VHH binders against p49116. Designs and how they scored, part 31

Target 1, 238 residues: p49116
Amino acid sequence: EGPLLSDTHVTFKLTMPSPMPEYLNVHYICESASRLLFLSMHWARSIPAFQALGQDCNTSLVRACWNELFTLGLAQCAQVMSLSTILAAIVNHLQNSIQEDKLSGDRIKQVMEHIWKLQEFCNSMAKLDIDGYEYAYLKAIVLFSPDHPGLTSTSQIEKFQEKAQMELQDYVQKTYSEDTYRLARILVRLPALRLMSSNITEELFFTGLIGNVSIDSIIPYILKMETAEYNGQITGAS

## First folded at step 18 (VHH)

Design mo4
Fold by OpenDDE, fold request of step 23:
Structure mo4 (fold): chain B 238 residues (1-238), chain A 119 residues (1-119)
Amino acid sequence: as target 1 above (238 residues)
Amino acid sequence: DVQLVESGGGLVQAGGSLRLSCAASGFTFDDYGMYWGRQAPGKGREWVSGISWSSGYTAYASSVKGRFTISRDNAKNTLYLQMNNLKPEDTALYYCATHTPASYPEDYWGQGTQVTVSS
């Protein structure tokens, strides 16, 4: 009857590519995003409860929520990533595409709205001053969501989610005892994650690096990646 | 191992001020919110104030709001409690605390520092 997560799951340290270029090119953005994605996936993989669900279920869960996990990761790592700068750079790159008439007006609107949603979400999380513990358990709540279609072991997933919620609640209640609304203020941010398109996120952050390969298709490989291999990716030159 | 060491307590007259410190070690300090609690003679533990990891959010018990200020220095792994306009009813053993997964379902807290406010 131990906690769902361990101290190691609270730590979420993203290492950015070095050196940071004067101009944030597509490669740098994609590399940064990839590192975050790998970190997020390996974070999930390291959770005993996650491991207990089996590889097939694990893969399905991550496929269902990788965008949400990634977005929470963006929010958590916004400062170290210089996320605002990255988003601005993405917009600038999009301007080139716009000038080349590669995107429809509707698509431009969708993409810009998505970028706005990302920025607003991250700003809202920063305003709440969410800590590592809270992020970890928010990620767990998102990860162990039983409401995605096609999942197996939904009862067990639900139990893990409930455990995450209870432990988060306990933490917030103990730390901020007379603020009875903090938990609600935090949890009410989660629906915003469901408003964000995984396809657009993939296009903005990963297209320049993975080409026509979908995040969905590489998730099983990321989950099977050895820690040493992952570390090699972190230390690898971009 | 996690260690929390409180200091700064003492005897003070009503209306006086004290500044408590809590030195933290053994965990990643800036990944966690911190809080102060106190235990008055013959009473149970009482929550006093909480602060988020980067000080962007603070909360206070109604009994101390406007008089106490919680703060932290993450570079020094230190939590603070500035106590102004102290009252006799503030007399208690003050302790700093946090919660990590390893402490679940309990919290980590130090030995405390005694604050005594005379009338």
Scores: ipSAE 0.935, ipTM 0.979, lowest interface PAE 0.4, mean pLDDT 93
Fold by ESMFold2, fold request of step 23:
Structure mo4 (fold): chain B 238 residues (1-238), chain A 119 residues (1-119)
Amino acid sequence: as target 1 above (238 residues)
Amino acid sequence: DVQLVESGGGLVQAGGSLRLSCAASGFTFDDYGMYWGRQAPGKGREWVSGISWSSGYTAYASSVKGRFTISRDNAKNTLYLQMNNLKPEDTALYYCATHTPASYPEDYWGQGTQVTVSS
């Protein structure tokens, strides 16, 4: 019954807070990341197949995959966000923390490894020149993953994932017919997303949230929130 | 609403060159990869070349690799095919194409521009 996604799901336009501070600070990074998270959650919410699964399943799916969707969003929006500059600033801050003994050596190692893996992922996606269609369908494959623990309706989720895979395959084979490896090269990047730590993502990008709650706990509220309500809560939103 | 309009075809002698253009409208051009295909008289469609949204990735049919160059200008919403060292076997109707969710299960393609290569 028709395509899994629509043309509106291919468009993914992130706008950054204005004005950009002279020095990238925690508040600018957190607002930028929050905008990406909101855009990613509302992207998922707008998919008819996602809506058909019901609110409880919707919340469970997004809780299971939000970090993967966020990481795909980082890769897709890396230039708009100046992600390489953000990560460089974080690394400099971590080096200062090492000098001042403010973080444990094991934690510093974990954070540095995560940053390196994120950079490697973004570089691999850039080398493949992944387009909006391909990103949209990669996000759909990640969203409709039936192997997350505790999900209901896993048979239907699996069917939606297979549909996303088929539609991505059709696109790649039509656009690059004699490049027999492009689809495989694209899909082999996905397992790296499961290795990204939600805890470290929260530390790097979301340290300014009130009450120190996890992203997991606020997902039901983000999914229910209208875009106008979000913009109204963030005074000076852009 | 999607329109793809090819131009630049014509009659050329073997060994010559042509540059095809494809003007695109009615969709967000830089969200998608694009491709060229061709159809020789009495033959089925043959994929010729594809290009990614920012030109960082290209692919070519083995029959044209090294002779044809695909390119795009996202500011002008235009796809190009530079065709060098043309052979009589390259004679065909050339069309540009793309796939979007809205075109599923088909592609959007233009009416094509005729390329005829005389020996």
Scores: ipSAE 0.767, ipTM 0.922, lowest interface PAE 1.0, mean pLDDT 88
Fold by OpenDDE, fold request of step 23:
Structure mo4 (fold): chain B 238 residues (1-238), chain A 119 residues (1-119)
Amino acid sequence: as target 1 above (238 residues)
Amino acid sequence: DVQLVESGGGLVQAGGSLRLSCAASGFTFDDYGMYWGRQAPGKGREWVSGISWSSGYTAYASSVKGRFTISRDNAKNTLYLQMNNLKPEDTALYYCATHTPASYPEDYWGQGTQVTVSS
């Protein structure tokens, strides 16, 4: 039996909009985030095991975990994205909203905490120096999570997750054989992903581009989008 | 095709030093951790050291800790092993290795470079 992923799934290259503006406006942030989202979704779509689950099931999986996948993508692409700069820009934009008294104190706190959690998560991943292989399989583990409500084919999903976990374990054990805690240090970061609100993520990164359309609602369309269409968008924006 | 080519081995006296190199090709080098292993005569393969993709994390076998240093240059697709204070028990064929999904369940290994430490 072959591996869950292929070499092509290890590669995860995000192309940023060009040129980078002097002032990171909402449009730039949203475009960057959208590209990452599309990349993440198409990454998932390209996995044979994912395809084997069928359209309804795979759509449900992505709906359940898109925020986690996106967040892992942020961590992985933090340098290319200049994530710290993006987050700072988001904070600045929020400050404007605060001044306009558009947000409650509680909401402001929630949003700021979310930004903090994102930054901390990405920093923690950077400290661990997670590589492309490890990210790929972490994403797979997150993607093939059987514990989301309403999923079908949970046994099959669980098998895929187990396969991902085993292959990641094998990789880490072979690469760092006498460090028996490396895998645990990596996996222990995953719970942090579920502490992050998808709604807040959507508000921070996608407000202004998608309008009133939710990420949840566009996921089926993203998954059906042809790769050529996506590539055309990337080339057109550069 | 994935290729790993080790070099830098040789004969050295106890207490001496060597620096091994491993030239990698055929895969995206900076997407993967790398490691060194060795095989002494009549013994099985032994893990020596591992390094993460950007060198932010390193690990060493207890037998070489404090004496060996693993490093890499991603721009050159090259893995290194600096070996100091070499001992006769370090005599082995040293090989660099990595693991990609395509190699599963095995790893990619080079042909190795011979290190011989004389008393």
Scores: ipSAE 0.934, ipTM 0.979, lowest interface PAE 0.4, mean pLDDT 93
Fold by ESMFold2, fold request of step 23:
Structure mo4 (fold): chain B 238 residues (1-238), chain A 119 residues (1-119)
Amino acid sequence: as target 1 above (238 residues)
Amino acid sequence: DVQLVESGGGLVQAGGSLRLSCAASGFTFDDYGMYWGRQAPGKGREWVSGISWSSGYTAYASSVKGRFTISRDNAKNTLYLQMNNLKPEDTALYYCATHTPASYPEDYWGQGTQVTVSS
């Protein structure tokens, strides 16, 4: 019996659209976010344990956790993406929307609080200096979470999650043997992901994607794409 | 295909210093944390120090904390251990190591470099 993930699942390379515009705009932000989403979906789909659960379970799992995977991807790629610059551009757009009275004051407050929580999450992950192995296994833990609402095949999902937890524990204990707190510090960041709103993530990063359809509604189609189609979407190539 | 090659060991007097190097190849070095271990003859492997992928986090065994400094250069795929104020009990074969999914359930480690500290 082999490991839950392979070395190829540790590799997570995001390529940004080129060239970066002088002023960030909705198109650049949406293309950047789309590349991350497709990279994340390709990552999840390629896991043998995920494949073994079958199409209906695959769809249910990804619908339940796509925002957590995306948020982990944002944290992992925050430097490459210049995420702080992207969020600043979004804040500026929100300020213009207030000036034009396009959004309610309550909605803007909700969105700004979400941005602050996202920044705090990304900063906390950077302070822990989470590596590619740790991110891959954190993503596996959130992917194989049996307690999301609406999941039905929870016993096998729980077994895969426990395997991911054991393999992460083994790595941390071997790499940092006398640091008895590192695993706990890493794992206590995960509950913050459940507080992130998929609705607000869509508004921040995916405005204008395919007529504003929800990511949840397109998950079945993304998961059935051929590998060549994924690679085109991840790199923006045609 | 994974290779970890240690160098820089030797004989030193107590109180002296050595700098160990570990050249890594055959895996994506900057995706992983790295660590040094040591092994005295007839004893099990003892963890010495670990370092995160970007050097933002380091950890040390209590027996070496304050005397040893781990570092890495990701551009050169090289791990280092600066050992100061060496003591006879630091005498061991020192090896660098990492864990990847492909190494499970074991780790990759090198053949080691001998450090001998005379009294």
Scores: ipSAE 0.750, ipTM 0.914, lowest interface PAE 1.1, mean pLDDT 88
Fold by OpenDDE, look of step 18:
Structure mo4 (fold): chain B 238 residues (1-238), chain A 119 residues (1-119)
Amino acid sequence: as target 1 above (238 residues)
Amino acid sequence: DVQLVESGGGLVQAGGSLRLSCAASGFTFDDYGMYWGRQAPGKGREWVSGISWSSGYTAYASSVKGRFTISRDNAKNTLYLQMNNLKPEDTALYYCATHTPASYPEDYWGQGTQVTVSS
């Protein structure tokens, strides 16, 4: 009965496309986002507990929580990604669309609110100074969520989630022993993830690469991809 | 292998200061929070202070708050503990520690450095 995760699962290093262009174009943003998505899914599939659930259940879990995992990844990799710059670029592109009258007022509001929520979430995580260990187990808690509709093996998923929570709790209590509320401060950020629209996330970060193809539809392929095959296969799916 | 090597301890008079260092190796230092503990003679291990990966968050035991300062240099893989206004009650073996998944449910800690505060 070892830990849910290993040391290798704590490490989460995103490699950005190089070189960074002078002006962040849609392609660069999409490529960066795709790399993060792939890294997140690859991270998930490398977990023995995740593997034990089987391919169908794995696919269903990732389909249910990819937006949350991606968002946690954004927060974790915010500095490496220059997330503020990326989001600013996205807003600028959105402004162009607004000027061209391509979006309704309601849609503009939704998108802008989503960007705000993303920024707020990432900022809140930064303020908490969440480390790699904590992020890893937060992602595990999110991944092994039994409350998504249509899941099989929900009892096992719940067990994994509980294990993740316990190990995270142990870590936090040992590291910050007299701060009895740190764990709570961290966990109360998770509900914000479910307030974010996966559709809007797709539109903001992935439309340049996958067009009208949904992340949902490509998840099974990503989960089967080897790391070396990622770039070629993702670009070919559009 | 994870290694933690503490240094900087010694004999000091009450009211004096010491700066402890902990050299870390064998794991990705900046992915983990770190903490100092101490063990006084005849007593169990006591948590002293913790610091987050980028130093954005610190915590202290009530007994040392305002006197001790925890810090880290990720570029040097080193954890520090500045101890000011030391008291005889601070006499203990001080150790740095961390927790990785591989160590679960235990922590990694070094051999410690002895701090002795005379009256």
Scores: ipSAE 0.922, ipTM 0.973, lowest interface PAE 0.4, mean pLDDT 93

Design mo4
Fold by ESMFold2, look of step 18:
Structure mo4 (fold): chain B 238 residues (1-238), chain A 119 residues (1-119)
Amino acid sequence: as target 1 above (238 residues)
Amino acid sequence: DVQLVESGGGLVQAGGSLRLSCAASGFTFDDYGMYWGRQAPGKGREWVSGISWSSGYTAYASSVKGRFTISRDNAKNTLYLQMNNLKPEDTALYYCATHTPASYPEDYWGQGTQVTVSS
């Protein structure tokens, strides 16, 4: 009937902790990442199609795709976050750990490969100059993925994903009518998101989160938060 | 209210140049790509050129490629079209446009600015 998303879903504004420290530290990185995670989860929560699936389906769906949504958020907010600076600080820390013989060589290789893939993904999105409309619909395509095990209502989820794909196609074809391949170039970036390890994302960005629990286990709480509590977490004014 | 207001049209001799402007308001201009279209008398709308939100990506209809240059200034919420080596077949009403979820299934577009190219 109407569009899958509203104009409010296109706007995606991340507010960074202030002041930015002279030397980046685990606390600053973790707070910045937490704000992005909360922004991404509540972005999904605010979609009428998502709300219509019900609480259990909502939790299952977000548990399955939170790392992909988070990674799209990193790419979209890379400049605001100074992501290249954050990743450089993490790489320097890893190199110091090698020099001090404090970590397994195999684990460090795993983490460095993940960082390289994240940088490559963000660079490819920047070269395509992906806009807010396109990011919103890419996030919707990722969110409404019916192929995750254990999901209920997969037929309805498939229909929402198809609607997101159609509306993205409509936008790209109207805005860039003679560029036959822009949509395809955008969509072929999505498989790279499945290469991102949620375990490594937690280690890179969420070490020092209170309780040291997995993101998977806190998602039901994040989705149930009241508006006032949520706004405090997004701005750090809790 | 979304408003798109074109200006810079006029009468020009073949081979000449014009620069069109489009002032945008009522929406978040830098969240979206923008495009120019044109409509010649008695004909349907023709897509002319599109530009991404930060200008890092542009596209052109084959009929104008190499002669027209699209640009934007996000600080001024303004879209531009530089038209060089104009031909009589470029005579049309030129309009800027964008698509948002709120405009679905249509686009926002202005009333346009007339470009007339004489031989």
Scores: ipSAE 0.745, ipTM 0.911, lowest interface PAE 1.0, mean pLDDT 88
Fold by ESMFold2, look of step 22:
Structure mo4 (fold): chain B 238 residues (1-238), chain A 119 residues (1-119)
Amino acid sequence: as target 1 above (238 residues)
Amino acid sequence: DVQLVESGGGLVQAGGSLRLSCAASGFTFDDYGMYWGRQAPGKGREWVSGISWSSGYTAYASSVKGRFTISRDNAKNTLYLQMNNLKPEDTALYYCATHTPASYPEDYWGQGTQVTVSS
């Protein structure tokens, strides 16, 4: 039957708050991360297979995979976001917290290891020169994971994931026909996403928004909220 | 430009039926899943039902499952919602919608069609 994704689902254009401040502050980082999160959720909403799922199933899927989807978005938009600069600013803040004894040594180690794994993931994707079609299919594979607990319609979700895998395979083989190992190199990167901690991602990118925001708790509202309404509540009047 | 135009709403007695239509234009209808939402007075918008581009998958909110049926005719670029056994709590403005990455940051949605269910 027809493809899981069409050309209109490949576009993923992140717009950044402007102008970029001379120093990266908590508000700029949180605004930038919020825009990526909403772009990622609205991208998921744009997929016909996702649109056809029930609201409970949609919410459960996104709760289970939002961090993986966000991390793929970070890799895809790393240059537009100036992600390396953002991570450097976060590391400097952590060093200040060590000097002020605000964090335990174990927590600091966990956060630094997470930052290292995030940087390594993003660098590996950049070195592979992952294109927009490949990112779209990878995001679909992550989104339609049938193995998460509490999901309904798991057989249908599994079929969508298999379809995404097939379409990625076909695309890579046709587009990169002289690179026999490209699909394998791409797929080897996916398990690293399961090592990313939602808790630490929230601390790194979302803690300074309006308070301690649990992304898990707001996902139902993001999925049904008009983008303009949400932008007015979270990022100001614009 | 994308247009979604709902029709078929009206006043109906409890237990009655209505069929809503949504005429779509300005985009490749066959590429997108579609959904119906509704907004009752004083409430936020509620997702009601969705359908994949090929009609191969459909889903319903628990509150309407078994009473409402979503369908589409891709040859006519039209989305439908058959609503049976209507209840006063189904009273709302009903709108059809879709979303694409190219439409970020906004959903495409129509003006809506009013459904009023009297007792």
Scores: ipSAE 0.000, ipTM 0.163, lowest interface PAE 16.1, mean pLDDT 80
Fold by OpenDDE, look of step 22:
Structure mo4 (fold): chain B 238 residues (1-238), chain A 119 residues (1-119)
Amino acid sequence: as target 1 above (238 residues)
Amino acid sequence: DVQLVESGGGLVQAGGSLRLSCAASGFTFDDYGMYWGRQAPGKGREWVSGISWSSGYTAYASSVKGRFTISRDNAKNTLYLQMNNLKPEDTALYYCATHTPASYPEDYWGQGTQVTVSS
C-alpha cells in the first residue's frame, strides 16, 4: 500500500485574521484559535485512512485528541501566529478576569502553569527545528492513538499509527542518517501533550467566542463542514 | 514534479575547497529537511550531511565532520555544501536528496555533480 499521508497533508498553512489589531483583544485571539482548530480538524478529515474509520469512530477520535492536535498546530504555526504575543495578551486578560472572578490561588496557579507548559512545548519544538513533514506525521501519530477510552476499531487505529511511525522513522533516518537519536528526541515530546488540560486550553483560546459551548460538542459539526464554509463560520463569529 | 539540480563540482587538489549547490523545485522546499549523499566509484551511496528546514539542526558523517558545512537558502530554494580540506577519499559523485510522502519509500535524487580530489 501507499503512504499514509500525501504531499498535500504536509502543507499546513494558517491564515491569520487581518488586520492585526494594535491591542490583541479576546475576539482576535479566539478567531485565530478557531481558524487553527478548523484547519487541524479538516486536515484530519482529508486523510484517507481517517475516512476509512467511519463517521462515528472519526468523531470519537477527534474528540479524544483535538487538544493535542491543536497544540501541535500552535507549535507549528507559532511564528505566523505571533504566539508569544498572543500568550502574553491572554495572560493580561486572564489577570483582569481572575481579579474580578475571585478565582482561588490554586486555580490561578493551574492556569498559569498550563500557559507555561504550552510555551515551553512550543519552544522545545522550535529548538528541535521540526519541519512540515515531521509535524504532519506527529499529528498523524497523535490522531491515530488507540489508547483513548471508548474508541472502536482500535486495531485498525493502531495499524495506522504504526504506519505513521514507520514513515516518520524512514524520513528521519534518511535525512539525518548519522543522528540515530533524532527520532527519539522528537517522539519523546509527545507525552507533554497529554499533560495539557483540554478544558484550560478551551478556556484560554475559545471562551470569548463559543461561550459555554464545548469544543467537544461542536466537533461533529466541524467535521461535516464544507471547506468553503470555513471562512464563513469564522466571519460569522466575528 | 520534484527536481534537484546539483552544481559546483570539479577537480581540486588535496587540501582544497569546493562549494556545491543544489537547486530545488516541484515541492515546498521549507517543509522538508534536505541531505547530501555521495557515491564513489565501485562503492554504494553514502550519506554525507543533513539539514533541517530552517537550518536549526545539522548532522554530518564522521568522515566529513569538521570539514564540510551544510546550509540552505529557503528564499532561493537552494541547498549548499561547503567542502574544505578535501581529501582524495572525498572523490565521488555528490547528490542532493529529499524525501516526500509521494516518494515513499524512495527518495528524490538529483543527477549529481562530480568532485575529484587529486593527491
Scores: ipSAE 0.845, ipTM 0.936, lowest interface PAE 0.5, mean pLDDT 92

